VH-VL binders against q8ixk2r445to577. Designs and how they scored, part 47

Target 1, 133 residues: q8ixk2r445to577
Amino acid sequence: FFGMLQNKGLTDYCFDYNPPDENQIVGHQVILYLCHGMGQNQFFEYTSQKEIRYNTHQPEGCIAVEAGMDTLIMHLCEETAPENQKFILQEDGSLFHEQSKKCVQAARKESSDSFVPLLRDCTNSDHQKWFFK

## First folded at step 18 (VH-VL)

Design d10
Fold by OpenDDE, fold request of step 19:
Structure d10 (fold): chain C 133 residues (1-133), chain A 121 residues (1-121), chain B 112 residues (1-112)
Amino acid sequence: as target 1 above (133 residues)
Amino acid sequence: EVQLVQSGAEVKKPGSSVKVSCKASGGTFSRWAISWVRQAPGQGLEWMGVIIPYFGTANYAQKFQGRVTITADESTSTAYMELSSLRSEDTAVYYCAKSRYYGRSGVMDVWGQGTLVTVSS
Amino acid sequence: NFMLTQPHSVSESPGKTVTISCTRSSGSIAYHYVQWYQQRPGSAPTTVIYEDNQRPSGVPDRFSGSIDSSSNSASLTISGLKTEDEADYYCQSYDHSNKHWVFGGGTKLTVL
């Protein structure tokens, strides 16, 4: 699966990544923003290693969850996907993080009008449903 | 340092077409979005459209849809803007500009030097 | 679909502070980042502020950007005004409804 990773509940919002330096793509938080369908900063791929890879440029970035955090942070992809980068995109649309045993939920960022994907206890909420488009 | 170098000035007749080029150097062309922005004499900046070469995706301002075509050649790191059915009102300086991010943060951090297109009978 | 409205012109003496506003007609100014471009006579635009309040390298800290949600406007502030600051300034932001970027009408800054 590849393309825009769009949320079902938060209509018209997609995974989005905006590193401050185009030559240093790691270490920043993945956000949600309005889906534009142009690729680039909203292009992601779900791989056979259960990674969510950002774009397709080398070096490739993979979404990771750091210890003790509920945010999605961009890391470099590795030859063998580390445990903190493994997700299961389930048939029902839920995006499950294996290590934390939590689901990715579209949420409003605190003290902001922006939205971010956050790890939360798994529910049947449409805000935890995702699909590639 | 990233640079965008555009083709030279053009003088065109009404009804004809013009194709302006924008060659990038000093960076990774495939990572960018290339926008075209024009400026008529004494007027403000007007966004025309954008292309993301790596994905082959393009989008145009409604005003120019059907009359403008933006293309890109990754092998030469060059973007093109073709405007057809030219009229006198199309007389302007046309700029290309790169953005590392499309959408929310559409900062155009590098601009071409501009290409004057004059449409006159 | 929205417009960004700027004052047509502003003027101030050297050493003073000037502010240029950019008002969004619809949608939240705070949610869609605003960029500011400087265009000196006879030259291409250059970025002076991006993502509301960030300065590119090489841009003096005399330039600053801010957002005012109450007025749905962005502002470019130039302190310690210098003759070299005389230019046209344009704000820019994203229009999702049309999937394109929109520029303000531009503001001519004259240094007296």
Scores: ipSAE 0.911, ipTM 0.955, lowest interface PAE 0.5, mean pLDDT 96
Fold by ESMFold2, fold request of step 19:
Structure d10 (fold): chain C 133 residues (1-133), chain A 121 residues (1-121), chain B 112 residues (1-112)
Amino acid sequence: as target 1 above (133 residues)
Amino acid sequence: EVQLVQSGAEVKKPGSSVKVSCKASGGTFSRWAISWVRQAPGQGLEWMGVIIPYFGTANYAQKFQGRVTITADESTSTAYMELSSLRSEDTAVYYCAKSRYYGRSGVMDVWGQGTLVTVSS
Amino acid sequence: NFMLTQPHSVSESPGKTVTISCTRSSGSIAYHYVQWYQQRPGSAPTTVIYEDNQRPSGVPDRFSGSIDSSSNSASLTISGLKTEDEADYYCQSYDHSNKHWVFGGGTKLTVL
């Protein structure tokens, strides 16, 4: 699967990555922003290694969640995907993080009008359902 | 150091077309959003459209739909803007500019030097 | 779509502070980053503020940007005004309905 990774409940919002330095992509948070349809910083790939890859940069980025955290951040992809970079995109659209046993949910960033994907206890909420477009 | 260098000034007759080039150096041209922005004499900046070369995706301002074509050649790190059916009101300086990201975080942080296109009979 | 409205001109003496406004006609100014560009006569624009309030390297800290959601406007503030600050200034933001960039009409700053 590849393309813009969109939320079912928060319509017209896509995974979006905009690190402050275009040449240093590691360690910044993935956000949600209105889908612009141009690919680039909203283009992701779900791989056979259960990675969510950011292929727009070389070397490629892979989304990770650090131990004890709930934010999705960018790491470099590895030849063998580390456990904190493994997600299962399930048939019902839920995006399950294997290591934490939690689901990715579209959430409003606290004290802000912006949105981010965060790990939360898995529910049947449409805000936990994702698809590539 | 990232630089955008544009082709030289042109004088055109009404009804013709012009193709302005924008050559990038010092960066990852194919991943950028390359916009074209024009400025008529004594006037403000007017966004014309954009291309993201790696994706081959382009978007144009409604005003220029059907008259503008923005393309890119990744092998030469060069973007092009072609404006057809030229009118005297198309006389302007045409800039290319790069943004790191499209959408929310899209500052145009590097600009070409500008290309004056004069349309006169 | 929307418009970004700037005052046509502003003037102020060297050493003083000037503020240039940029008002968004529809949609929230706070949802989409605002950029500010300086253009000196005969030159291409250059960035002085990006992402509402960030300065590129080489831009003095006397340049600052702010957002006022209650007036739905952005502001560029230049303190300690110098004669070399005389230029045109443009704000810019994103139009999601058309997926375009939009520039304000521009403000001519005169340093008397």
Scores: ipSAE 0.608, ipTM 0.874, lowest interface PAE 1.6, mean pLDDT 91
Fold by ESMFold2, fold request of step 19:
Structure d10 (fold): chain C 133 residues (1-133), chain A 121 residues (1-121), chain B 112 residues (1-112)
Amino acid sequence: as target 1 above (133 residues)
Amino acid sequence: EVQLVQSGAEVKKPGSSVKVSCKASGGTFSRWAISWVRQAPGQGLEWMGVIIPYFGTANYAQKFQGRVTITADESTSTAYMELSSLRSEDTAVYYCAKSRYYGRSGVMDVWGQGTLVTVSS
Amino acid sequence: NFMLTQPHSVSESPGKTVTISCTRSSGSIAYHYVQWYQQRPGSAPTTVIYEDNQRPSGVPDRFSGSIDSSSNSASLTISGLKTEDEADYYCQSYDHSNKHWVFGGGTKLTVL
């Protein structure tokens, strides 16, 4: 799968990545923002290694979750995907993080108008359902 | 250091077309959002449209839809803007500008030097 | 589908503080980042503020940006005004309905 990774419940929002330095993509949080339809910083690929890959930069970025954390941050991809970078996009649209046993959910930052993807206990909420467009 | 270098000034007759080039050095041209922005004498900045070369996606301001075509050649790291059916109101300096990202954080952090296009009889 | 409205001109003496406003006609100014550009005659614009209130390297600390949700406006503030600050200033933001970028009309700053 590849394209803009959208949320079913939070309509018209896409995974979005805007690191301050386009040449140093590691260590910043992935956000959700209104889908612009142009690819680029909203273009992601789900690979056979179960990575969510950011190909707009070379070398490529891969989304990871550090042990004990719930935020999705950018790491560099490796030849063999590390465990903290493995997600299962299930048939029902849920996005399961294998290492933590949690699902990716669209969430509002506390008391703000911004949104982020976070790991939460898996539910059937449409805010935990994702698709590529 | 990232640089955008544009083609030289042009004088055109009404009804003709102009094609301005914007050559990039440094960075990863293909992944950028390259906008074209014009400025008529004594007037403000006017966004015309954008291309993201690697994805082949382009968007045009409605005012220019049908008259402007923005293209890119990844092999030469060059973007082009072609404006057709020129009229005297199209006399302006035309800039290309690079943004790291489209959408939310659309800062144009590198600008070309500008290309004066004069439309006169 | 909105406008960014700036005053046409602003004047102030050296050493004083000026504020240039940028009012968004529809949609919230706070939902989309605002950029500010400085342009001197005969030159391309340069960034003085990005992402509402961030300064690029090399821009003096006396330049600052802010957002006021109540008036639906952004502001560029220049303290300790210097004669070299005399220029045109433009705000810019994102139009999600058309998926375009929009510039304000521009403000000519005169330093007397």
Scores: ipSAE 0.606, ipTM 0.873, lowest interface PAE 1.6, mean pLDDT 91
Fold by ESMFold2, fold request of step 19:
Structure d10 (fold): chain C 133 residues (1-133), chain A 121 residues (1-121), chain B 112 residues (1-112)
Amino acid sequence: as target 1 above (133 residues)
Amino acid sequence: EVQLVQSGAEVKKPGSSVKVSCKASGGTFSRWAISWVRQAPGQGLEWMGVIIPYFGTANYAQKFQGRVTITADESTSTAYMELSSLRSEDTAVYYCAKSRYYGRSGVMDVWGQGTLVTVSS
Amino acid sequence: NFMLTQPHSVSESPGKTVTISCTRSSGSIAYHYVQWYQQRPGSAPTTVIYEDNQRPSGVPDRFSGSIDSSSNSASLTISGLKTEDEADYYCQSYDHSNKHWVFGGGTKLTVL
């Protein structure tokens, strides 16, 4: 799968990545932002290694969750996907992070109008349902 | 050092077309958002449209829809803006500008030098 | 489908402080980053503030940007004014309805 990774519950929001330095993509948080439909910083690919790849940079970025954290952070992709970079896109639309055994949920930051994807206990919430378009 | 270098000034008759080029150096042209912005004499900046060359995606301001075409040639790192059915009101300086990202954080951090297009009989 | 409204002109003496406003007519100014550009006569614009309040490398720290959600406006503040700051200034933000960039009308700063 590839394209805009969108949330069912938070309508018209896409995975979005805009690191402060376009030449140093590692270590910043993935956010959710209004879908613009132009590709680029909202274009992601789900691979056979269960990676979510950010392809607008070489070398490519892969979404990871660091141990003990709930935020989705950009790492460099590796030849063999590390366990913290593996997500299962389930038939019901849930996006399951294997290592943590949690699901990706669209969330509003407290006291903020900003939205981010975070790991949470898996539920049947539409805010945990994702699809590529 | 990223640079955008535009083609030279042009004088055009009403009803004709103009195609302005914007050649990039020092970066990853194909993945940028390349915008075209014009400025009529004594007036403000007016966004015309954008292309992201690698994805082949373009978007145009409603005012120019149907008259403007923005294209890119990745092999030469060059963007083009073609404006058709020219009128006297199209006399302006035309700039290209690059942004790292589209949407949220779309600062135009590098600008071309501008291309004066004069439309006169 | 919104406008960014700036004062047509402002003026102030060298060494003083000036603030240029940029008011968004609909939608929240806080949801979409605001950029500020400086343009001297005969030259292309250059960035002086991006992402509301960030300065590019080489821009003096006497330039600052801020957001006021209650008035739905952004501000560019220039302290310690110098003659070289005399220029036109434009704000810019994102229009999600049309997926376009929008510029403010511009402000002519005179340092007298």
Scores: ipSAE 0.600, ipTM 0.871, lowest interface PAE 1.7, mean pLDDT 91
Fold by OpenDDE, fold request of step 19:
Structure d10 (fold): chain C 133 residues (1-133), chain A 121 residues (1-121), chain B 112 residues (1-112)
Amino acid sequence: as target 1 above (133 residues)
Amino acid sequence: EVQLVQSGAEVKKPGSSVKVSCKASGGTFSRWAISWVRQAPGQGLEWMGVIIPYFGTANYAQKFQGRVTITADESTSTAYMELSSLRSEDTAVYYCAKSRYYGRSGVMDVWGQGTLVTVSS
Amino acid sequence: NFMLTQPHSVSESPGKTVTISCTRSSGSIAYHYVQWYQQRPGSAPTTVIYEDNQRPSGVPDRFSGSIDSSSNSASLTISGLKTEDEADYYCQSYDHSNKHWVFGGGTKLTVL
């Protein structure tokens, strides 16, 4: 699957990544933004290694969850996907992080009117449902 | 075959507004992004903004923020570009162009025929 | 933001090969796709290369695109130059920081 990764509950919001330096794509947080797809900031791919890959150009970034965190951070993709970069996109739209045993949920960013994907206990909420558009 | 057909030439006074239309046919309008690009006489191409009709969301070049409004009507497969507070330097041919609203390619694979807007006192 | 710099003009005889460069002022040229558009006098632009080196259907294989990371530039190469190739050529890429599409200044190709 590839394209814009859109949330069902938070209507018209998609995964978005915009690092300050396009030559250094790692270390920043993935956010949610209104779906537009006019560039590459909202293009993601769910791979056979269960990665959520940001770009096919070098360098390639893969979404990871760092220890003790509930945010999604961009790391470099590896030949073999590390455990903290593995997600299961279920048929029902739930996005499950294998290592933390939590689900990705669209949530409000603290002290702002913006939104971010966060790891939360798995529920049947539409805010935890995702689909490629 | 996908085609974009734009409205006819306009002659405007400084300070007025112009609204150019771009009607799409031969494809799925809801799967596209519609960009507006202008070209002053003897000059290069300049990107103005883009709209995703499916979502009704538009993004604008900073140069035109507050002065340009891009809209779309899915029922008629038509995009619009309105430019206000017109100046002589806004004299140009204005193009609409389509691309996919998804993916990582930014190719504008179909262009309208262009609309000449002349601003003169 | 960034700029894409092209030579103002290039000229060559029919049957020869010409190359038009497009240099990115900041950011890696390889990070975002580069497109090339051809614009003949009095006409709207048309795509001749997309995604760095892909040709749309109908574009002859005389047209090719390439990326050079060492010079941070893209190149459009036209072999077997024909009179009909006389046109303005524009490169295009994306500024993900500002979410802007950026065009080069354009290159006027004259077939001698």
Scores: ipSAE 0.019, ipTM 0.651, lowest interface PAE 5.7, mean pLDDT 91

Design d10
Fold by OpenDDE, look of step 18:
Structure d10 (fold): chain C 133 residues (1-133), chain A 121 residues (1-121), chain B 112 residues (1-112)
Amino acid sequence: as target 1 above (133 residues)
Amino acid sequence: EVQLVQSGAEVKKPGSSVKVSCKASGGTFSRWAISWVRQAPGQGLEWMGVIIPYFGTANYAQKFQGRVTITADESTSTAYMELSSLRSEDTAVYYCAKSRYYGRSGVMDVWGQGTLVTVSS
Amino acid sequence: NFMLTQPHSVSESPGKTVTISCTRSSGSIAYHYVQWYQQRPGSAPTTVIYEDNQRPSGVPDRFSGSIDSSSNSASLTISGLKTEDEADYYCQSYDHSNKHWVFGGGTKLTVL
């Protein structure tokens, strides 16, 4: 699966990554932004290694969850996907992070008008459902 | 250092077409969006369209839809803007500009030097 | 669809502070990044502020950007105004609905 990773509950919002330095793409938070369909910062791929790759740059970035955090941060992809980069995109649309045992939920960023994907306890909320478009 | 170098000035007759080139150096197209922006004499900046060479996708301002074609050649790191059915109102300096990402940021951090296109009978 | 509205011109004496506004007609100014470009006569535009309030390397800290959600506007503030700051300034943002980049009409800054 590849393309825009769009949320069902938060209509018209997609995974979005825009690092401050185009030559250093790791270490920043993945956000949600209005889907624009032009690729680049909204182009992701779900791989056979259960990675969510930011597949528009080299070296390629992979979404990771750092210890104790509930945010999605961009790391470099590795030949063998580390445990903190493994997600399961379920048939029902839920995006499950294996290591934390939590689901990715579209949420409002604290003290902000922005939206971000956050790890939360898994529910049946449409805000925890995702699809590639 | 990334640079954008555009082709030279053009003088065109009404009804003709012009194709301006924008060659990038110091980087690759794979991370960029290349926009074309024009500026008529004494007027403001006007966005015409954008291409993402990596995907081969282009969008155009509605005003120019059907009359402008933006293309890119990754092998030569060159973007092109062709404007057809030229009229006197198309007389302007045409800029190419690169942005890191399409959409959210939108910052055009490197600009070409501009290409003057004069449309006159 | 949205427009970015700027004042046509502003003027101020050297050493003073000037502010140029950029009002967004629709959509949230707080969530959609605004860029500011400086254009001196006969030159291509250069970025002075990006992503609302970030300064590129080489841009002096006299330049700052801010947003005001209540008025749905962005502002470029130039403190300690210098003669070399005389230029046209353009704000810019993105229209997701039309997939357009949108520029303001530009503001001519005259240093008195």
Scores: ipSAE 0.017, ipTM 0.654, lowest interface PAE 6.4, mean pLDDT 91

